# Ledger of designs, part 37: VH-VL binders against p78833

Target 1, 198 residues: p78833
Amino acid sequence: MSFPASTHVYIAKIIGKKGEGDKILDLLSKVNEHVLKSEPFTKTYYFARDAKNPDYIFGLELYDSKEVLENSHKTSNPFLAFANYLTSTHAPLAEPLQLLNFKVVDGHLDKDNLGPDAKDYVLYTEYTGDSATLKQQLTVNPKADTSLIIHSLDDPSLYAVVTRYSKSGIEPGPAEISGATSVSQQVIYSGVGFLNRP
Key: E = the ipSAE of ESMFold2; O = the ipSAE of OpenDDE; V2 = 0.75 times the mean of E and O plus 0.25 times the DockQ between their complexes.

## First folded at step 18 (VH-VL; framework fv_patritumab)

Design i11 (at its last look DockQ between E and O 0.84; V2 from the best seeds 0.83)
Fold by ESMFold2, look of step 18:
Structure i11 (fold): chain C 198 residues (1-198), chain A 118 residues (1-118), chain B 113 residues (1-113)
Amino acid sequence: as target 1 above (198 residues)
Amino acid sequence: QVQLQQWGAGLLKPSETLSLTCAVYGGSFSDYFWSWIRQPPGKGLEWIGEIYDSGYTDYNPSLQSRVTISVETSKNQFSLKLSSVTAADTAVYYCARERYDWGYLDYWGRGTLVTVSS
Amino acid sequence: DIEMTQSPDSLAVSLGERATINCRSSQSVLYSDNNKNYLAWYQQNPGQPPKLLIYWASTRESGVPDRFSGSGSGTDFTLTISSLQAEDVAVYYCQQYYTYPWTFGQGTKVEIK
């Protein structure tokens, strides 16, 4: 595995009301500025829009440890300002905020260190099924620029896969896993965030 | 200060199941991985596996076919079961706290000697 | 698995003298992204559980005397006791925590000469 075992993956699903996507991303851009300047142990901080609805924001965040997420990232002033907006009386969300915790099973995040691009084809797929079967059958796609397999800390039956082709290549749809169900979301890089530091 | 107290049967016959429990006092049970480690008499340390408070586990491949680690979050306890024991499983068994999910072990139980008769 | 090998297996040192223990990993435990070595040292006094001394190769745990120091990077690491005290008679273990399974060195027994 190319990641230390301590690596913590955080998936954010931010379902904004009509017209809220731009404001949500503007606030996240301020958080990203702070992450770049002040959070050296935040490995990835990547935000994208749902391909069908630009007000639905997808976040992929990697921390060197859950300790970094809890004690460094979540305590920052720009993060608190963002969190305060989401819970304000303006009520910008159509659905409650979803924050999912995972560990890395296998994969790579930006194999040629090219960075994200808005023309990338990016697919996020959740799989629910027998944990042993999913662990055995989910495999890294070596042709993808991102191919990350993650396992939920909170739900043993839940795995997820993030795949990305940086040159707008068409990727296959989600892999079929016998006895598992899947839900997929295509996302488009928002211009906010990064996959690898420096 | 965090304290780990462990208990379980110390003498087993071959083919029995080893069962140990560790209780956590004086600190948070959540957000940490909890490990079992063993040490045969006069020998080194072998990591058995670990569990998160949600029930997420990872096991040493050398033992994974026989080992189950479980958690009772309401009691701040986690347990080890090792099936089909032989004399080779005779060891002092320790529970320990991993600092969050970093991988190093900052608090240890006192150990429990488990002897498997020949 | 990352295999950890310590040298020497045992060491006899006079009180007040310097003790040096080496640890080598079969693969690098340095994560270049954060520049940390995922390497810990433990002390096990007779009849006691192991006690954390050093993590990240060179950071002392709270309450550990400064006569204990850790150094090295990548695959080669050293634990140094600058002036051996009677209470330092123990077995010392290195441990990697870069990847599962966590693995320990075989141990180095330190005795008074």
Scores: ipSAE 0.766, ipTM 0.893, lowest interface PAE 1.1, mean pLDDT 92
Fold by OpenDDE, look of step 18:
Structure i11 (fold): chain C 198 residues (1-198), chain A 118 residues (1-118), chain B 113 residues (1-113)
Amino acid sequence: as target 1 above (198 residues)
Amino acid sequence: QVQLQQWGAGLLKPSETLSLTCAVYGGSFSDYFWSWIRQPPGKGLEWIGEIYDSGYTDYNPSLQSRVTISVETSKNQFSLKLSSVTAADTAVYYCARERYDWGYLDYWGRGTLVTVSS
Amino acid sequence: DIEMTQSPDSLAVSLGERATINCRSSQSVLYSDNNKNYLAWYQQNPGQPPKLLIYWASTRESGVPDRFSGSGSGTDFTLTISSLQAEDVAVYYCQQYYTYPWTFGQGTKVEIK
């Protein structure tokens, strides 16, 4: 496996208020600067916009463990500043955050070290169904720059797949799994964050 | 001080199902992974599997088909079931806490000897 | 699975002398991104569960005497008892926690010569 078993995957879904996407990303940019400088335990800190709604922000984060996420990243001043600003009592920039915890099942991130690009096709798909079936049927796509299969720590029936292609390698959509339901979101790199450390 | 107390039947016949429970005292049950490990008499250690508060599990492939680990968060307990036991399953079984989600084990139960014999 | 192999199987050392136990993994347990070795050492006394001694290959668990030390990286690791004490008579195990399933060495019995 490309990742230690302890690797923790954090998915952030930020539903920004209308027109607030840029502000949210500016705040995340400050956090990202801190992550690059002071958080070697953060392997991935990648943010993208929903392809349909630029105020919807998608975050893919990978940490050495859940422990370092909870006790280091989430206790950092930049993160706390971000969280406080985002959830301001009088004028919140976003709806309550949806934060999802996952473990890595299999996969790779940016295997050719190309870095994220706004031109890339990035698909996030959640699968809900029988855990054993999903674990068996979900497979890494070796043709993808990024192909990551993750299993939810919050709901054992939930898996997700993150797929990134160059423009020439775009797939038509997520794989269908018999007996499982799926929901997909296409996102575009916002310019904030990294898949692998520079 | 975190303490793990475990209990269950220690004598089984072949084909029966092993059932053990581990209770956690003196510490948080959430945010930690909890493991079962066994040790045949005079032998080494074999990791059986782990469980998280949500019910998320990982099993040793060698026992995957026979093992079920479950959790009862309201009681800070987690359990082990091993079906279709044979003499090869005779061992001291330990419950243990992983240091957060890293994978090494910092607190252990005292162990439960389970003997499978006709 | 990552296979863990210890050597020797048994070791007799005089009181006050150095005891050295080796552990080899079939695959590297060093993660290049964080430069950490996912390797732990345990001590087990008769009738007792294993006790955590070392993690990250070289970090002592709280309360562990400083005569215990861990070293190594990648696939080769060593547990050293600088000056063997009577209470150190036990079986010692290494464990990798890099990849599921967790796997242990077969154990090394340390005795007094």
Scores: ipSAE 0.894, ipTM 0.940, lowest interface PAE 0.4, mean pLDDT 95
ESMFold2 (binder alone), look of step 18: mean pLDDT 94; pTM 0.959

Design i12 (at its last look DockQ between E and O 0.85; V2 from the best seeds 0.83)
Fold by ESMFold2, look of step 18:
Structure i12 (fold): chain C 198 residues (1-198), chain A 118 residues (1-118), chain B 113 residues (1-113)
Amino acid sequence: as target 1 above (198 residues)
Amino acid sequence: QVQLQQWGAGLLKPSETLSLTCAVYGGSFSDYFWSWIRQPPGKGLEWIGEIYDSGYTDYNPSLQSRVTISVETSKNQFSLKLSSVTAADTAVYYCARERYDWGYLDYWGRGTLVTVSS
Amino acid sequence: DIEMTQSPDSLAVSLGERATINCRSSQDVLYSSNNKNYLAWYQQNPGQPPKLLIYWASTRESGVPDRFSGSGSGTDFTLTISSLQAEDVAVYYCQQYYTYPWTFGQGTKVEIK
């Protein structure tokens, strides 16, 4: 693998109330500044808006280990300020925060190191089914700029795939997997974050 | 200090199922992977597999078809089952803690000798 | 699988003398992104479970005496015991943890000459 087995993937689903998306991203922008300057073992920190609702924020984060997430990232002052806002009496979320823990199965984050762009086509797909079948049948797309296959630490039946094409107009659907169900979400890069450290 | 205590049957006949349990004391069960490793008498170490407290597992492909590792998080315990044993499965079996998810093993149980009669 | 090969299979060293154990991996275990070698060393005294000595190729685990040191990078690694003590009579194993399955070297038995 291009990633060590210890690599920890964190998917954040932040369902903001109407009008909250900009504030959530502003706070995340400050966290991102700290990540870039002070967290060399945080390897991906990427935030996007749901294609249908700009107040729903999607996060893709990679850490060299869950230890980095827990002991380095979550202890930073900008992160604590962000977390405090989300749990404040203002109640900016329409639904409870979803934080999903995964391990990398296979793939790549930014083929040719082109960086994320708002014109990218980005699809996040969750698959539920037999773990051995999903592990065997999910394959990396070498033509995609992002093709990342991940397996949930919290639900052994859950896999996910992140695909990204840097050219506009490319909209391939999720792969069919026999015996599995899938749910897909198209997201749009928000301008906050990175796929590979600059 | 973290301490691992292990138990299970030490004498089996061919085709039986090996079953061992490891209990964790003096530390957190969460956020760490928990491994089983075996060592045939006078031989080297073979990693069998590991489990996260959620039930997430990874197994050595050489044993995958016969091995099941499970957790009982409320008791801070994890267990090994190895089906269809033969004399080749005779070994000392160790449980161990992985340092978070990094992959190296910082605490080990005392080991359990499992003998499979010929 | 990443195959781990140790040399020698055994060695005899006089008390107070230097012992050197080599480990080679069939694939690179250095992650260039964090500049860490995913390589550990274990000591197994007679009748005891293995004990972690070194991780990240060169970092001593807490409580491990300073006479133990690890070095190397990529595919070639060395464990050195600078002044052998009687309690260092053991089998030593290297282990990679870059990718599943975790794999160990075959072991190097260290004895007093």
Scores: ipSAE 0.737, ipTM 0.893, lowest interface PAE 1.3, mean pLDDT 92
Fold by OpenDDE, look of step 18:
Structure i12 (fold): chain C 198 residues (1-198), chain A 118 residues (1-118), chain B 113 residues (1-113)
Amino acid sequence: as target 1 above (198 residues)
Amino acid sequence: QVQLQQWGAGLLKPSETLSLTCAVYGGSFSDYFWSWIRQPPGKGLEWIGEIYDSGYTDYNPSLQSRVTISVETSKNQFSLKLSSVTAADTAVYYCARERYDWGYLDYWGRGTLVTVSS
Amino acid sequence: DIEMTQSPDSLAVSLGERATINCRSSQDVLYSSNNKNYLAWYQQNPGQPPKLLIYWASTRESGVPDRFSGSGSGTDFTLTISSLQAEDVAVYYCQQYYTYPWTFGQGTKVEIK
C-alpha cells in the first residue's frame, strides 16, 4: 500500500524527567483517545519508550497532510492540555520537545495488520548525508512488519528509517550507507497509540 | 490576496540554462509547497517540481537530471534552473502555490514564455 | 507515473446545454484511509494560467459558479457544466496529486456549438 504524497510524518522526541515517563504516557493516552474518536486524518499515532531509558518517549505520527497537523491536531483541546501540562512553568515533565517533520519516501506500516506489540523490535535510524545518495541507497525491507523511509522537511540532508519486526524476525541493525552518518534508537511500544487504525 | 510574480530570460540558445524566479506577495511563504509547471505551445501541462521553505525538493523524474529548484526565504522567492535546454524546452513556464502540502495548485503566476532557438 | 486521459479532446456544446468532460487515471487515486480522491480540475483561458475549479474530485474552489461540478471516484472522474455559458469557453484539465510526479490530462477544449 502506497501513501499519498501529501502524507506528513511527525516524529516526536520527548525527553522526560526522571520517573515522569508514566505520567507523560498517561497524558498521551488521553490525546490518543481523542485522535481515535475525532481525527480520521491521523493515520498513525504510535508511542514507544526508549529501550534504555523508560522516561524517553518516541512518537511516530502520520497525517493526511501537514495542514491537518497544524490546523486540526495541534489545535485540539486534548493536545493543548498535553502540551501545557508537559511544559509547565514550575515543574515541567520533560525537556523542550523535539518535533521533526518528514515526508514519506517509501515503505509500509504494519503490512499484516498485526498491531503493535511491546515484544516487537522497533528501530528508528536517522541518516545524514547526500540527499540523492540516501534516497537511492535506502531501501524498504519487505520482511519487516513496518519499514518506513522518510525524508526530513526540516533538513534535506536528513533521512530516517523506521523498522519493526516481530520477535522472531529481528535484524542485527540498521544498514550502513557509504558516505552517510547514522544514529539509531531502539524503542519499545508503550501501549499507547496505533500504527494503523483499529 | 496572494500574488505570484515571475521573471527571467525568455530567449535562449540550445545548451544554455533556463533561469526563472518567482516572488510571492500577500501571503505566507512558509508552510506551503511551491511548484513550477510548464506548457509547450498548444500542448498540455507538465509539472516540473516543487520546493518547501527549508529547501526540500521533489522533481519530475523526466527532468530530474537537469532541474534545480531553489528558495530564498528572506525574499519570499523561489527559482527554477533547467540546464542543457533544447527546442523541446520551449514553453510557457508557471510558478504556482500548492494548497498547503496537498498537491493541487490554487495560485498561479502569469507565466513566462521561454523560447529555445538557434 | 500515473497517466491521466481526458475525453473528448474537444467538445462543442450549445449555450445553456450540459457539457461533460471525462478523466481517467491509470491508477486509483482514492485513498482508502480517508476516502478522498486526489483529483483536481482546472480551467484555462487563452493567454492565462490555469484556474483551480475543483479539488478532492467534487469540492468547488471558492468563487467557482455552482454550474461546475465534479464527480467520480477511483479512476473515473467527470467535470460537468450544467448550463454552458459564453465565458466557459476554455480548455479544461484534470490533475492527480496522489503520487509524484503530479500529472495532468491532455486537456479538453470546450467550445460553443
Scores: ipSAE 0.909, ipTM 0.950, lowest interface PAE 0.4, mean pLDDT 95
ESMFold2 (binder alone), look of step 18: mean pLDDT 93; pTM 0.956

Design i13 (at its last look DockQ between E and O 0.90; V2 from the best seeds 0.84)
Fold by OpenDDE, look of step 18:
Structure i13 (fold): chain C 198 residues (1-198), chain A 118 residues (1-118), chain B 113 residues (1-113)
Amino acid sequence: as target 1 above (198 residues)
Amino acid sequence: QVQLQQWGAGLLKPSETLSLTCAVYGGSFSDYFWSWIRQPPGKGLEWIGEIYDSGYTDYNPSLQSRVTISVETSKNQFSLKLSSVTAADTAVYYCARERYDWGYLDYWGRGTLVTVSS
Amino acid sequence: DIEMTQSPDSLAVSLGERATINCRSSQSVLYKSNNKNYLAWYQQNPGQPPKLLIYWASTRESGVPDRFSGSGSGTDFTLTISSLQAEDVAVYYCQQYYTYPWTFGQGTKVEIK
């Protein structure tokens, strides 16, 4: 497997207030600088905008473990500053954050180390259903630049798939799984963050 | 000081279901993975599976079809069920705490001998 | 599965002498991204559960005497007892926690010569 079993996947869903997307990304950019410099345990720190709403920010984060997320990243001054600013009492930039915890089932992030691009097609799909069925039926697409299958640590009935294609190599989105429900979100790389460390 | 106490029936007949429970004392139950490991008499260690307080599980493929690990967070307990036991399932069974989610085991129960015999 | 193989199966060492146990994994347990070896060592006394000695291949667990040391990287690892004491008579196991399922070596019995 490309990742140790301990690898922790953190999905951040930030619903920004109208027009605040750029500010949120600027703040995240500062955090990213810290991550690059001081958090070797952070494997991925990738942020994208919802394709339909530029104020909705999607975050894909991978850590060596949940421990380092909870005890190092989330306790860092840059992160705390970000969180405090984002949820300011008088003028919050966003709704309460939705933070989801996952484990890696299978997959890869950037097989050719090309890095993310704003022109890429990126889909985040959540599947809810029978765990054994989902684990069996969800498969990695080797043609995708990114094809990551993750299993929720918060809800065992929830899986998700992150898929990224270059425009020249676009493929259909994740297939429907019999007996499971799915919700997909298309996102666009914001220019903030990385899939693999540079 | 974290302590793991485990209990369950130690004598089974073939085809019965093994059932063990592990209770955690003196520490947080959340944010740690909890494992079951077994050791046949005079032999090595075999990891059975793990569980998180949410109910998230991973099982050893060698036992996947017969193993169920469950959790009762309100009691800081997690349990092991192994169905259709045979003599090959005779072993000392240990519950253990995984250091956060890393995979190595820092606290262990005292073990429960389960003997399967006709 | 990653297979863990220890050598020797049994070892007799005089008191005060060095004991060396080897562990080999069928696949590398070194994660290049963080440069950590996902390898642990345990000590097990008769009738007792295993006790964690070493993790990350070379980091001693709290309370473990400094005569115990771990070394190695990738696929080859070594547990060394620099000066064997009477209480060190036990079975020692290596474990990889790089990928599921966790797997252990078959164990090495350390005895006094």
Scores: ipSAE 0.912, ipTM 0.950, lowest interface PAE 0.4, mean pLDDT 95
Fold by ESMFold2, look of step 18:
Structure i13 (fold): chain C 198 residues (1-198), chain A 118 residues (1-118), chain B 113 residues (1-113)
Amino acid sequence: as target 1 above (198 residues)
Amino acid sequence: QVQLQQWGAGLLKPSETLSLTCAVYGGSFSDYFWSWIRQPPGKGLEWIGEIYDSGYTDYNPSLQSRVTISVETSKNQFSLKLSSVTAADTAVYYCARERYDWGYLDYWGRGTLVTVSS
Amino acid sequence: DIEMTQSPDSLAVSLGERATINCRSSQSVLYKSNNKNYLAWYQQNPGQPPKLLIYWASTRESGVPDRFSGSGSGTDFTLTISSLQAEDVAVYYCQQYYTYPWTFGQGTKVEIK
């Protein structure tokens, strides 16, 4: 009952200068409109703000394959308008754009089809360590509304986990993994995008 | 047009390590998965595993404990090592290109017969 | 693992006649979300590597003659050669690419009567 093996996960880290978050999200909302109307191959297109800095934008995107991400999504007019803004002489980014490629290891996006909400607790954690150890020890949390384990296509030592809870008061930290280091980022749904296609 | 050229030792003794190399010509090495497949004489096809140019791999669980696929991106090459061979590993070994990351195989090498003797 | 079973194991057909090969998967290879069947067909002529004929169950690879067609969905698939030619004498394999490991059917040998 899982995703096809070709499924591609794309993590975007968009570090906007002070005051740029709203414009970045406005452009992404236009890309999202195109995704909903014209990109049935885009299964998740979810954007959030960093919990500590609203100008830092986090993206979680799922595609049927890396091919359709590169050859169909990234070639669309709304995407090109967004990308052109980010690389314009206005220079809206404080740091270079980070785009990370992953394959799905295991998990679920929106177990009960609740949809994303700004009140959700969402944690994105990157793990670096021995790949066999990480694969063995990272497990899906069946109680979470999102529990997605992904493995970097670009760096075999890198895994990540996206965890989301819609219940108030549930804020679990990252799992403890022997011999691995981790970094975590709490994010808040921006109102732009979706987890399952509506 | 994409072409795959493969080579390696064709005669092994039991317990030795099979080692094959495949070079890619006439197309991009990046953006595609690269597979090894084998076919015992007169029998069907068995997928061994695949690799991306970053070193990302997936292996057939039936062979996972003995197989290593690696990549030499600067040479547009990828290789297969299969340890502790027995007569059951006698087969024609093919390298192939997976169409991007979709899973089906659109270009194949000519094959290398590997025989495991006594 | 998704097991792929072909029928028949061997098929003898007169030149110019129709050949039909069946493939069944132990699990569905249809992804309902994109409405695609993750199934391919390959032809292997004697002494040659396999060659891709069909992907997505029914899409012909470039350069494949239109006498080859694929059909079916979910777990049951068919490769049809509408008018058998001498160069079509080969073993034919189906392959699923829905989930690892990729698996092939055992093959169907097509011969001239």
Scores: ipSAE 0.728, ipTM 0.895, lowest interface PAE 1.4, mean pLDDT 93
ESMFold2 (binder alone), look of step 18: mean pLDDT 94; pTM 0.957

Design i14 (at its last look DockQ between E and O 0.86; V2 from the best seeds 0.86)
Fold by ESMFold2, look of step 18:
Structure i14 (fold): chain C 198 residues (1-198), chain A 118 residues (1-118), chain B 113 residues (1-113)
Amino acid sequence: as target 1 above (198 residues)
Amino acid sequence: QVQLQQWGAGLLKPSETLSLTCAVYGGSFSDYFWSWIRQPPGKGLEWIGEIYDSGYTDYNPSLQSRVTISVETSKNQFSLKLSSVTAADTAVYYCARERYDWGYLDYWGRGTLVTVSS
Amino acid sequence: DIEMTQSPDSLAVSLGERATINCRSSQSVLYNSNNKNYLAWYQQNPGQPPKLLIYWASTRESGVPDRFSGSGSGTDFTLTISSLQAEDVAVYYCQQYYTYPWTFGQGTKVEIK
């Protein structure tokens, strides 16, 4: 289905100290309850663990616009409670929080509307290069359950791709784009969140 | 209240580059997209493109090859350049604010007539 | 591109009477996920820039007189001026903001009959 141009994608990289992943996800599950009940403008609110380190949390979030992210989601009480924990004197993060803003270029999030599964493999790849070249050459993978191409609102040279597919013994690497560099992160659905609103 | 003030040269020869600037007063420059729109005399409106304060742009494909929109955040200004102009580029050019990133335009500049001579 | 077509191109309406302007998009501007129509209306008085009247198809911008209303959904939209005033003589444009590029209707000129 087609996304309106106003759709805003938010990627969160939450690098927790050893043992913090479960608490971070518990707090996010409470934010997710609020999102489902009170935020019809939040279309995706999906959290996963880094495949190599379970205390590193990856977030994929979609909003009808950046305006509702900033003025409605980030001002909600459950979000503020979560954000206050992350910046508290407990200091649960090993690295500063990374929050990345993107617009949708093309793609789909949950092609068959079956929901995320812990057995899915999700690959998040950042590409840096010439914007026109990346926009032209990055293509949607119609075989993937998720294939989302996004363009950074903060850095015009930065694109990213989120792919999700069931594991079948095939773990394809990121597409290679001439003249661009890439960095990839594999993540595993945490059980917290959703891709399409239920 | 937000005000947009625009300026630039109004008379060009074919092949020259159109250059216009828009300054934003009375509101935040951040968190909004900023657009350029043109209107040939007696005709309708054509969206040229837009820019975010970070430098993120999107352009009308019909003009993409000739258009550059840029931002000077320290001055709350954004600019339009349209290269290789012809008589078909004669129009009133408007700058406008998009309501955040929603796509509709809630504040407009007064317009600048740009005439491309034969 | 989503093409926006207005009708009529011009109309003459007696002072105090109702003016009706139609706008049709070449594809739906309704986002099924939020049930919003990504459609705006603008008024352009002679010698002035366009002014936002309506967004989300039917939501009136602040300061716009209540005689202006918008309706419709999907591909078919209407701007209604319930009682035309002298200051309403203008060209009216619809605009879609569902997908890039933003596109406008060709305009409808409203005159006093």
Scores: ipSAE 0.799, ipTM 0.913, lowest interface PAE 1.1, mean pLDDT 93
Fold by OpenDDE, look of step 18:
Structure i14 (fold): chain C 198 residues (1-198), chain A 118 residues (1-118), chain B 113 residues (1-113)
Amino acid sequence: as target 1 above (198 residues)
Amino acid sequence: QVQLQQWGAGLLKPSETLSLTCAVYGGSFSDYFWSWIRQPPGKGLEWIGEIYDSGYTDYNPSLQSRVTISVETSKNQFSLKLSSVTAADTAVYYCARERYDWGYLDYWGRGTLVTVSS
Amino acid sequence: DIEMTQSPDSLAVSLGERATINCRSSQSVLYNSNNKNYLAWYQQNPGQPPKLLIYWASTRESGVPDRFSGSGSGTDFTLTISSLQAEDVAVYYCQQYYTYPWTFGQGTKVEIK
């Protein structure tokens, strides 16, 4: 496997208020600078905009463990500043954050080190169903630059797949799994963050 | 100080189901993975599986088909079931805490000997 | 699965002398991104559960005497007891926690010569 078993995947879904997407990304950019400089335990810190709504921000984060997420990243001054600003009591920039915890089942990120491209699309698909069935049926696509299968720590019936096809677009849709439901989101790199460290 | 106390039946007949429970005292149950490990008499250690407080589990493939690990967060307890036991399942079974989610084990129960015999 | 192999199976050492136990993994347990070895050492006394001694290949657990040290990287690791004490008589195990399932070495029995 490309990742140690302890690797923790953090999915952030930020529903920004109308017109606030740029502000949110500016704040995240400051956090990203800190991550690059001071958080070697952060493997991935990648943010994208929803393809349909630029104020909806999608975050893909990978950490060496949940410990470093909770006790280091989330306690950092840049992150705290971001969180405080985002959830201001008088004029919040976003709805309450949806933060999801996952473990890596299988996959790879930017295997050819092509780097993020703002013109590329990333497909994020959540699957809900029988855990054993999903684990068996979900497969990594070796042709994709990024193909990551993750299993929820919050809900054992929930899996997700992150797929990126650099320069070639994306598949028409997510793979269908018999007996499972799926919801997909297409996102575009915002220019903030990285899949693999530069 | 974190303490793990474990209990369950120590004598089984072939084809029966092993059932053990581990209770956690003196520490947080959340944010840590909890494991079961077994050791046949005079032999080495075999990791059975782990569980998170959400019910998320990972099992050793060698035992996947027979193992079920469950959790009762309200009691800070997690349990092991091993079905269709044979003499090969005779071992001391340990519950243990992983250091957060890293995978190495920093606190252990005292172990429970389970003997499978006709 | 990553297979862990210890050597020797048993070791007799005089009091005050150095004891050296080796552990080899069938695959590297070094993660290049963080440069950490996902390798632990345990001590087990008769009738007791294993006790964590070393993690990340070379970091001593709290309360572990400094005569215990771990070294190595990638696939080859060593546990060293610089000066064997009577209470060090036990079975020692290495464990990888890089990839599921967790796997242990077969153990090394350390005795007094």
Scores: ipSAE 0.907, ipTM 0.951, lowest interface PAE 0.4, mean pLDDT 94
ESMFold2 (binder alone), look of step 18: mean pLDDT 94; pTM 0.957

